VHH binders against Esterase OVCA2 (ovca2). Designs and how they scored, part 4

Target 1, 230 residues: Esterase OVCA2 (ovca2), of Xenopus tropicalis (Western clawed frog) (Silurana tropicalis) (a4ii73)
Amino acid sequence: MAATETPGAAQKRVLRVLALHGYRQNERSFWERTGALRKRLRGRADLITFSAPLLVPDPDAEPGAGDPDSLQDESRGWWFSNPEQNSFDAMEESKTCSGLEAPLDTVAKAFSELGPFDGILGFSQGAALVAIICALKQQGDPRFHFDFAILVAGFKSLSTDHAKHYQQPITVPSLHVIGETDRVISAAMSQELVSHFENPVILMHSGGHYVPACAPQKKVYWEFLDKFLT
Short names: E, the ipSAE of ESMFold2; O, the ipSAE of OpenDDE; V2, 0.75 times the mean of E and O plus 0.25 times the DockQ between their complexes.

## First folded at step 1 (VHH)

Design g10 (framework vhh_gefurulimab; at its last look DockQ between E and O 0.67; V2 from the best seeds 0.00; counts 0 for: pae E 16.5 > 2)
Fold by OpenDDE, look of step 4:
Structure g10 (fold): chain B 230 residues (1-230), chain A 123 residues (1-123)
Amino acid sequence: as target 1 above (230 residues)
Amino acid sequence: EVQLVESGGGLVKPGGSLRLSCAASGFTFGDYAMSWFRQAPGKEREFVSAISGSGSTTYADSVKGRFTISRDNAKNSLYLQMNSLRAEDTAVYYCAAKTEYTIYSGSYTYDYWGQGTLVTVSS
């Protein structure tokens, strides 16, 4: 009587998601800020965080206190809207933004070294970058392979150099998470970005500038991600 | 008992206007995002418009610029102003309620539904 090996419960595939932090954050800080979300996504999706390439000057940092070991706790950014001041403002219209080469290379490296990834997640400035990456992917950029994007507190970059990335509708499956009371990235800004995506899923929450992960949001995350587990 | 009751449907000529209303009862109206859906004969139910508890609005591309969603929390009422109506707008229109404002989620994610009101656009 050959024991019919019950076909092993197909190990539920866990999605891998590369997560891009916001301005003045880093790998560690963003990891912490996404703790609630990570918990909600346990068994369904794993978030992988990494640091942006640019150091953001701390206005309160005393000149010379740069302990090389403290670099891990330094504020990071993806690009500067004001390269002269090494600063970023999502509301600043800039003709001379720092190039996207460095941030894109950094993300590409993450894909290469830490991948493969099923999806990409961005928060604030990171979300803006994710939108650009989606556009590039759609255009056939071989550096970026993923199936979906999650954009939290996303916005359209006001850099003239970035405008070309919004000329065509972005067809990458996307979830946009928008805070109704977000004072950093307004709902209107995020909605503007949404308008550049085809068939976007939009999640509104009543909160401000953070990654929401309450029970109602969880449902939406799961519904969205489950499309890619099959 | 939760109730959503649509009204304002009817026959209208192309280019005409209608205003739909949805009266809500049995739940805290202000805590819910509200949406309009429509279903044409032989077609699947489709999203038309949504409004959050705070008043943020979203529209399907097919109705953008023509339809306006609004709400009166004091009256527990949802509205849809429909202008420049087209034959393709002919459908049963449904109001729906959800605790979270997810605009482009399947209809199955909504908590409450009305019975619908028929809008016919015909010359």
Scores: ipSAE 0.000, ipTM 0.254, lowest interface PAE 12.6, mean pLDDT 89
Fold by ESMFold2, look of step 4:
Structure g10 (fold): chain B 230 residues (1-230), chain A 123 residues (1-123)
Amino acid sequence: as target 1 above (230 residues)
Amino acid sequence: EVQLVESGGGLVKPGGSLRLSCAASGFTFGDYAMSWFRQAPGKEREFVSAISGSGSTTYADSVKGRFTISRDNAKNSLYLQMNSLRAEDTAVYYCAAKTEYTIYSGSYTYDYWGQGTLVTVSS
């Protein structure tokens, strides 16, 4: 009958998602490039970006012109497939690479200092690292605590040193976002990674190499994320 | 009105094959992701396979290597070739359409559904 006030109505929880950028990006550029997605996720999830540990040389940069205040905008990467040249190519089969100790320590530090996180998201090289982190978490690595993963333009690393991480099926709940016209990470490469996950959710979009966030795609992100609200 | 009409179901012995068809009308077929789901008696409806408007495919683990999804956009038709059939494939098979350029294994994201066609693996 009469209107009543409901004291202590449950507040809408917002998921916290640690976000790993792609090769040659950094914390700030990835924040900017995910602006459309962050808008679509408003009220459901917050993305927290941070920078990968390896500086990627810019051959067009002026030598010796570094400015300490501008260092946070420099291009970064998680590992190199060619450590002699400090470079990475996702399609390069390599017998050696820069190791994963530095990138994994950097992600672990983000969990300890910026966490807790409900999920993890990666783009391109960052997504390839997210898949490896999912495998490590599943094997009991205490550094990584989260409930789900979002892998945008993900791929299976072709470095033979990384092959051990793909030996077990990955059961972490996952959303895989794949661009049909992606010229950097082909849809076939992303689908190969998907084959290592149990019960994956797949979003195919007609675009290329980017984090999609247009209106048709937002419902897939929402419905995936809503499973983890409680 | 959007319509999805399945056909091709029937009785088949284990190890046999069937080809399911889904005739679509009332929308621009080539713009939609299409999917097959199935439901065995007393069980929840489960994902079988999906194909995007551009032809990219995905499969449930239980049917990979045995089932092949395809589409013919000129005929507004979706197909499922089912080979090496097993008793556990017995179910009502449903055609579904989604208005977005997405493939998603969860049934709750699909906008349109057919009435289903029964596949029985036994003899």
Scores: ipSAE 0.000, ipTM 0.230, lowest interface PAE 16.5, mean pLDDT 82
Fold by ESMFold2-Fast, scan of step 1:
Structure g10 (fold): chain B 230 residues (1-230), chain A 123 residues (1-123)
Amino acid sequence: as target 1 above (230 residues)
Amino acid sequence: EVQLVESGGGLVKPGGSLRLSCAASGFTFGDYAMSWFRQAPGKEREFVSAISGSGSTTYADSVKGRFTISRDNAKNSLYLQMNSLRAEDTAVYYCAAKTEYTIYSGSYTYDYWGQGTLVTVSS
């Protein structure tokens, strides 16, 4: 029929990873904060990121009195633990959590429009959402198709509306990256999330709340990702 | 020369207990994260437990609540207390050391490995 390429002319595949930023970040700030990781993953994986749907009020912003020559990036979040105040705190327990449908729809749209994806990566609140997405995928949710997850500074949501997502062990292959001196999401909080994953790979580093990509961590990312390059 | 030597393996009945030891030499033990891995015949190597130089611990779900990892930096020794042993715990148990991470549960980037000690859980 149509002209087709000779068998064996196909390109070697590079993994495509959807990356979910943390609370009060956005597409641009998260891309800048993952620059070191992107360099370490060059030739193995591409990170694709986008902004969360919920606008987070900036308490340091002057009310409507911005410099007209200044561009302000919007602070974004995936959900609120206190929807009455449009705020989020990872240590805040809540009986109800509104706004989760919007972030899940936003991620589903990214899979549909920017995919396909081989994996998903999240940082902080984004990592907590990745865990929920892994549980939904495992339960047969047709919106989410991927083979692995990387969860950096992740935590278990304390909203009772989200407790259902942790009722069964999550079997998605996972790499959990934890900062031993993280003062935003403690190592204990991240280890609590790890306990809900089956056969997790755990990388603890001596640092704090960030996405590590020094030479030693590069080897761990490479070894984890190489399992999915065939 | 760096050496890790495991001991304490043997035959034990289901529900029994064993204490594994790993004697380390040739490096500054207290600076290294230490881990236990196991491998049953014909199966892949499985993470069991890890301990950082500062004493932070993590466990595989299959052993959590039954096994306890500990270390004695003055004696250059790592331990694994195994309680409520099951037939599924039958494996060769390996001691491993890594300096670049406080904890790492993957097997490929460890700097040093022991020869292994066999644990058989059978009635």
Scores: ipSAE 0.020, ipTM 0.563, lowest interface PAE 6.8, mean pLDDT 85
ESMFold2 (binder alone), look of step 4: mean pLDDT 82; pTM 0.830

Design g11 (from g1 with R97A L99Y G100K D101T E103I W104E L105V D107T A108G F109Y; framework vhh_gefurulimab)
Fold by ESMFold2-Fast, scan of step 1:
Structure g11 (fold): chain B 230 residues (1-230), chain A 122 residues (1-122)
Amino acid sequence: as target 1 above (230 residues)
Amino acid sequence: EVQLVESGGGLVKPGGSLRLSCAASGFTFGDYAMSWFRQAPGKEREFVSAISGSGSTTYADSVKGRFTISRDNAKNSLYLQMNSLRAEDTAVYYCAADYKTYIEVSTGYDYWGQGTLVTVSS
């Protein structure tokens, strides 16, 4: 992988954060995409990531090519908005063909087997799922125990089955990271999700659809996380 | 086999210009958003610029007005024209590709190059 955390930091208490990747990503690609963030967080937080349950076809794959054991290279997703095409579009209002049972069970298993966790982080489709998990936790779901959430390029799910999760304000302490020039999940879509959280912290950056971790942004992450380093 | 190969790096004096190239192979280039990143000695990898498959561009504040990103889909090539170079532009520059049909601009990177060194000094 691209980035590794400092070995010396592992000997001290650090926050453990379960991290949910975006659509068409997986454990390996998301670890690589968060390398800069992980280096900025060393000594404060460790990210633990894993692959979503749904396989998304890779359009660059040659017919009949590849080892069946190449799961580490497979594109994954949390849910599909178009069951006829097995595809996802954040702008599409629809009923999810697979529901939330599989992704929620997968996350619950991660909490049980890899936890405990202090917080949860999501990117894009993963951030939309994090918001739903925050709502479920607040409603008393015993599967999810954590103190804070970080939502990067998040959006409000337009699936009809998910509307119930936005009926009450979400009180989980949250940091929302939004790209001003994001052309996949617009700033307006992320701001719509922010409106469902109480007292959200917002980090706006000038870039597009990615997890930012340049020097100017590290102070916001540090300030947010330091509230939970007790 | 997927490859991104950067070229065009070198030693330049402050105020000079340099053009970087990235040659891509092993994937459908036009389907991917392409980006330039850089890493200065002792610092983290930093976003520089991105271009979507359709040609929409974004730039880091530190390079706006000085750098221009462009692409040639027929030649599977990405370029970075660097003008008015400063000592703080000294870094290894990396080419990166992400999958365009779901990810328009700089949204994480399926493929990375090995980098090309740019040194700006007098």
Scores: ipSAE 0.000, ipTM 0.135, lowest interface PAE 15.4, mean pLDDT 81

Design g12 (from g1 with R97A D98G L99Y G100T D101K Y102V L105T S106G D107S A108D F109Y; framework vhh_gefurulimab)
Fold by ESMFold2-Fast, scan of step 1:
Structure g12 (fold): chain B 230 residues (1-230), chain A 122 residues (1-122)
Amino acid sequence: as target 1 above (230 residues)
Amino acid sequence: EVQLVESGGGLVKPGGSLRLSCAASGFTFGDYAMSWFRQAPGKEREFVSAISGSGSTTYADSVKGRFTISRDNAKNSLYLQMNSLRAEDTAVYYCAAGYTKVEWTGSDYDYWGQGTLVTVSS
């Protein structure tokens, strides 16, 4: 015989979180860089990762010297702020960008084929895309169903085409992880993104541009995630 | 402390069936994704099947439709039902525990068993 159930109770043992890597990363490098976080979240959340659709040119690569095994080392990105140069800079204000159709289709495919997901996590450019996905979900986009977002070293896109996504406060429950000494995405840039979310939880750390997972930071992740296990 | 112990391997004829078991101890079994891998002589270890803590499954194309992965969280046990066995299924089968990612590799797993030998031969 099974134990008596609590009426209306939903039990989740492990949350499933779709994780979006940063600019110039890929599924493999991001998985390796999140190893410490994954160990800290053991028993609470599973991270599922995949590569962004755009290939980022490597100026040190030999022209035409690619082999099939080099795909594991390909740098990927979600969009370009300068599509003529196939490049991205988070501080670049641009009226023209590579568009969001390809990255959003790629994430939507992940939701369809690998889902369902309880939450979404992004790092750097991936976190900027997570914020846009939260706005689209709030607007009723049926491709994206999840309950929370974790945004690590996130920033507000300065593309003019993306400004519409920040017009209304984003109500998705969110955890923002910010490095005080981040030299790639400054704390000020991340705080600007935080200002567009309602009731955000903020985790500040003394480090730079990475996904932190030391013992003190584990407590904040666990407290945030535990709200979605009940 | 932490142990994964495989059993159920043996000699079977082509077209036959076997059921592998993996007994887990020393960790919170129900919180872990569990997988089966195999390694044939002279070959690299390859993914066979995985199951999440909640029971969602995935299979390598070579075994899809023939093998079924299952788990019993109350008994801390993982199973692999292998049907329509072929000579190319001959390998040492390993139980593994750890977090999942969109593609499966051995480096994604925290704990491994010692393996159980399956030989498919007339």
Scores: ipSAE 0.000, ipTM 0.122, lowest interface PAE 16.4, mean pLDDT 81

Design g13 (framework vhh_gefurulimab)
Fold by ESMFold2-Fast, scan of step 1:
Structure g13 (fold): chain B 230 residues (1-230), chain A 123 residues (1-123)
Amino acid sequence: as target 1 above (230 residues)
Amino acid sequence: EVQLVESGGGLVKPGGSLRLSCAASGFTFGDYAMSWFRQAPGKEREFVSAISGSGSTTYADSVKGRFTISRDNAKNSLYLQMNSLRAEDTAVYYCAAKPGTYYIVSSREYDYWGQGTLVTVSS
């Protein structure tokens, strides 16, 4: 006789989380920088990451010194706040920016080809993009289907074209991870982004600009993720 | 048996000050993150301030610069110093505790709650 499914069968499911890297990172460097987090989440969640579509020029590069054999070391970004210089600064207010269509289409393609996903995670510029994707999902964008978001060192985009995404509170369940000593994205900048989410969970850590995953922080990630495993 | 008991609430005029206390028992206080939440009549419970086991603090924007959270692990006590009080600070203030040294700014994550202490800011 066939056994009855146990009520705990869903507890064996592993969450799939699409992870968006920060400015000047790529798939390889972000995978390396999330190693501690991936270790802490083993058996609960798998991170899937990929490189952003825009190539970021190396400011220290000699003219014509580009090495085609170092493709793995390419710096990538999701958008530019200064498209004439192909550069991004989270503190830069601009009337023009490189369009979001290319990064949003890239993320949509990842959902289509690598999905389904249970959640989305972003770091730094990637977290700012995750917030915009959450707003689009809430507005009924059919490209983005997920249940939760994790935003690490996130910030509110200061680009005028992006202001429309913050006009309504974002209801997607969210965990915001903020470094008290972050000198790249200040805690105040991350708190400004948090103010646009309804009922956010906030994890503050004493460190700077990185994805934290020490043993005490593991419990916070697990408590958040366990709400989506049952 | 875990117990949280708030005290120090009362009636105060706008611009005045109050110090709230929360006495904790039944658990290893230093292993818990502590928070203050408040609830005004007819409104939802909102976050006010939190302190980690290591003493790191955070505040809601509406109280930042006016309120100070602190803890005394030797006395198993949590405090909230409230200065420059405004009419909109009128609420029942709740002490809350969650296991782990890091705080989470969400009421759903707190396992233990006190019964609350009323703060009324009025002339």
Scores: ipSAE 0.000, ipTM 0.149, lowest interface PAE 16.1, mean pLDDT 82

Design g14 (framework vhh_gefurulimab)
Fold by ESMFold2-Fast, scan of step 1:
Structure g14 (fold): chain B 230 residues (1-230), chain A 123 residues (1-123)
Amino acid sequence: as target 1 above (230 residues)
Amino acid sequence: EVQLVESGGGLVKPGGSLRLSCAASGFTFGDYAMSWFRQAPGKEREFVSAISGSGSTTYADSVKGRFTISRDNAKNSLYLQMNSLRAEDTAVYYCAADLSGYVTIRESDYDYWGQGTLVTVSS
C-alpha cells in the first residue's frame, strides 16, 4: 500500500498554484480575468487566489453609492509608492515601501492555510511581489515553499526597500509573460525584471496588459508546467 | 523548400556517447520549436526531446539526465548530445520542426520531418 513511497510512482495530481492579482484588482475580479487561462490549464494546474490587504481608493467612484457588498468590490493593492495618497505607480521611485510587511504576511498565511503549493503566479504588481518572494525563498525564508513561478506583466520594484532582493540572480525556475503593446507595464520594464532571473522562459505576445490564454499561448504554459508534473 | 537533414548516427558500445546534428534549410529556423523523436525496430515512434524557439527544453523520462538538446540559430542547426548510451536507445532518430514555435511532445503537431539517422548501441 505504500505505492507513493516508490521514486517511480507516477504523479497524477494537478499542480496547485497560488495566484497574486494586480493593482486595483481583488480575488473576484482576478478570478474573472483568469477564466480563460484556468480553462486552458484544466488537468494541469489549479489557480488559488485571494485579495491583497491594502484598500485602494477608487477616484472614479460615484458619490452616494450604497453598496452592501463593498468588501467584494473593493480595489486592493500589495503596497503603495505614494503613502500620502494611498496610490501606486510602477514608475514612481520611493525611499520607503508602505505596507510591505502586510502583503508578505498575507501571502505567508495563504501558504499556511491554503497550501501546499507547487508554484506561484503573479500579474502586474502581483508579479513584482512574486519576484520578491522568489528572492526571499532563495535566501532561505521558511514561509515560502514552491518549485516555480509565473510572472505576467511583471516589473522590478522601484522601492528602495526592495533593491536588496535584486542583488543576486534569482534561481527559481520562471516563466515570464510579456505583452508587446502593454501600455501599463512596458515590455522594457518586464524585460528588466527578466534580467534578474537565471535561465528564464519568456512568452512574448502581441497584446497589452492582461493574462493571455489564446490557443498558441497554451502550448508555452503546458510546456513550462509539464516540467513539474514529472 | 523546407529540408531537415540528420547526421551523427552510428554504432557505439554501451556507456558510449554520440552527438546528433540536424541541419535545417528553407525556413526561419529560430522561430520554430525543434524536436528529436526515435523509432526502435518493431515499435511506435516516441518522443525524445524538444526545444522551443525561446530555448525551453523538455525531455522524455527515459533520457532525462543522459541526453541534452541544444540549438544554434546562427547555423540553423539542432543537436542532441547522447551520453551513457544503452542497448534500449537503439533506434532511428528523427529531427522535427513545429511551425507554432512552442514545444510539444505530440508527434502530430510537427510540420516537417527529416529522414532519420540510425543509432545502434551494441557490443
Scores: ipSAE 0.000, ipTM 0.085, lowest interface PAE 20.9, mean pLDDT 81

Design g15 (framework vhh_gefurulimab; at its last look DockQ between E and O 0.28; V2 from the best seeds 0.00; counts 0 for: pae O 11.4 > 2)
Fold by ESMFold2-Fast, scan of step 1:
Structure g15 (fold): chain B 230 residues (1-230), chain A 123 residues (1-123)
Amino acid sequence: as target 1 above (230 residues)
Amino acid sequence: EVQLVESGGGLVKPGGSLRLSCAASGFTFGDYAMSWFRQAPGKEREFVSAISGSGSTTYADSVKGRFTISRDNAKNSLYLQMNSLRAEDTAVYYCAARSGSYYWTEPSAYDYWGQGTLVTVSS
């Protein structure tokens, strides 16, 4: 068999990216929704994802309407804007957020057990949490060590308890991916979050609420990630 | 029906090597994170090593540098190459599968388990 040794050759490295799903998703559904992106990033970045700790009830579901092990019973969220109802709405202003300590502890555990990570990616509510994590990292939180963030369909949390995280510009290198026809998280909501980041890279696409991975968008992902491959 | 079948365990002297295999069936192997756990009599199941669906690996500090985890998605198989074996590595080794791209060090996070294969390291 062939023995190979490449002294002085350029080191090959694959970026490790912790990926946070959106509201009412879970690890399985988010893995499926990022299949096209993962294929485009093959050899450059590896996505590691996990389910948020909070179970999201379906208030319109009748008892026994679904299998307890079904996708609906595995719907997860990072926090609730209405803790009394165990519900979340990105447009809902709230004085207090319950459950945020639990999702932050869960993400910190993922950094500890599955890390190290080069970056963090979030979609929708997951992207809003990524922004908060970037702010915490910049404030010196020792739980979160990473070099970049990718925020897809992100938004600024309207919880009063989270306002403190947006008081200083976030200097973590960031890529913001925004859908021009997104009806869940409008482009305006995502642009509001962008305004809190220094020197953000922006990828606009003509689509709606999803993680885009079309061939023309591949170049923007690659150029962003290539800065961190050395 | 989901099945995980471990093989390759046996008796080996300190400093020796063994290669464990886990044959998986009944699920889409490439969509699952795979892990090795071990349990000595009277002790809790201990994390040994894990590999994500995309091939990212992690190891417990006690085995890092001695053990190597790998997978073959075309063959629906998981492997653990164990080198420089010590008496404290004596345990039943379990193959475990978790749906999705990531792994956890907690046994309760895993969906499917094999029956185990015994590794005995003694002179």
Scores: ipSAE 0.013, ipTM 0.395, lowest interface PAE 8.0, mean pLDDT 85
Fold by ESMFold2, look of step 4:
Structure g15 (fold): chain B 230 residues (1-230), chain A 123 residues (1-123)
Amino acid sequence: as target 1 above (230 residues)
Amino acid sequence: EVQLVESGGGLVKPGGSLRLSCAASGFTFGDYAMSWFRQAPGKEREFVSAISGSGSTTYADSVKGRFTISRDNAKNSLYLQMNSLRAEDTAVYYCAARSGSYYWTEPSAYDYWGQGTLVTVSS
């Protein structure tokens, strides 16, 4: 397990942000896909990516074709909306899902081993989980200590097992990043999630389903993050 | 072609100091977490210290307060300042690189390795 030390008082403080990837991604692919954002945030925030616990099957994959020594390259997910098929669809309503014990334990382990973190960021399915974690933190869950959330292409989970997490307004400071042409998670779906947060900051961009990082978006990220520097 | 080349090892008395260097080439240095590992005779390779692309550091408990990791991204170089050396620090020290935002303590998680430099702490 890891031990961390903070630089001395003369160093500019850099926020540490735990980053949760989307469905079928993993720690390394999300690291690559956030390269532009990470460049824009240098000196302000350091993104720490990690892999979700559930292996997502490739329906066209041959049995035994995977490389067991390269687990870091396998497609991963946080939960399944259809546990019999080990699959997820954001538009699917379901009474039974794979549950949240494994993904929440995985995030908690990241906090204990890689933390402390100042904030949490999620993309797509990862953002949906971040919203649930914000609700748990607000209810006093001792595993999750952070000051803000960034939700990129977020949505409200349609699994009935998750409905309890949306019963109270979420007061965690939040930045919601929404693509006007996102055809995977529509802007309407993201705005439904926003309605569960108090005083959200919203960044609309003209693009689709990705993590945006160009100007003027960098100023919105910077202004939001600067609120949490001490 | 990726290369990691360690230097700075040698013989040092207990309580002494050494500074190890690792020169890196063939990849975008700032996008890689960099780590030092060590392997004593008859032991498995063990984690010593890591540093992120942005300069965040971590240390194994056995070296905290005595060792300082640093990097110079302009020079593509990784360093380990080792103070208050003990006989138990005798090992071959390896530089390792991993794409991603954080370190792992398991050697199998690392993409690239140096050949190692020997540090001997003896009276």
Scores: ipSAE 0.011, ipTM 0.398, lowest interface PAE 9.4, mean pLDDT 85
Fold by OpenDDE, look of step 4:
Structure g15 (fold): chain B 230 residues (1-230), chain A 123 residues (1-123)
Amino acid sequence: as target 1 above (230 residues)
Amino acid sequence: EVQLVESGGGLVKPGGSLRLSCAASGFTFGDYAMSWFRQAPGKEREFVSAISGSGSTTYADSVKGRFTISRDNAKNSLYLQMNSLRAEDTAVYYCAARSGSYYWTEPSAYDYWGQGTLVTVSS
């Protein structure tokens, strides 16, 4: 009686997602902040975090970051809206933003060295950057290869230098996660960004400025991600 | 005390295979991403492969399709199956650990390192 070797359960493919942190965060702090989400995505997606290129001089000046869990060490940012002060404000209109080259190169390097990735995730400033990256990808930028984007607390950059990236609708499959009571990035700001995407999936939650991962959100994450596991 | 101990290195002919092992102790193995690095004589240490706590893997282009990284959390062990070995694969191979499930190719980002095991590919 030849023991029919049960065909080894095809190890379900786990999606790889490059995750971009918010302003005054870093690779480690954002990894910790996404713990709940990582737990919910176990077996479906892995988040890979890395640090933005710019050091933020004053770790204590988190505008509105009432989140006590912000690891104060080695605050990083993707760009400055005020290069003279080495500071960033999502509400600040700036004609002289630090260039996108450094952050884009950093992300490109991550794709090259840590890839391949199935998707990209951004939080706050990282989400704003992800939107721009989506636009660039759509325009044929060879540095960025991924199938989907998740934008948590996303917003449209108010930099004049970034405006060109919002001229065409973004067709990258996207999930937008929006906090109804977010005081850092308002729901309105995130909704404005959403308006630049084609066929976006929107996840609203009742909370503030964080990456939500409760049971209701989990379902939406899974439904969205499952489209890319086939 | 944290320890990473590599084994399985040796002399192999081109086209041959080796399996490296890394035994970890002194920390919660499952909470760490694990990686293999290698350093050839006169060269800088380079990234080979990594595996997250959940089992997601990444490979350097130079070893993709030939090497397979795996882990057994119950045994606190990391493995590297190396097939179709080439002369250019000759190096000291190091096991490294980084807290969390995120990857990085920069050696300085890792918390713990093994002493390495020598792999020599020669005819």
Scores: ipSAE 0.005, ipTM 0.272, lowest interface PAE 11.4, mean pLDDT 89
ESMFold2 (binder alone), look of step 4: mean pLDDT 87; pTM 0.878

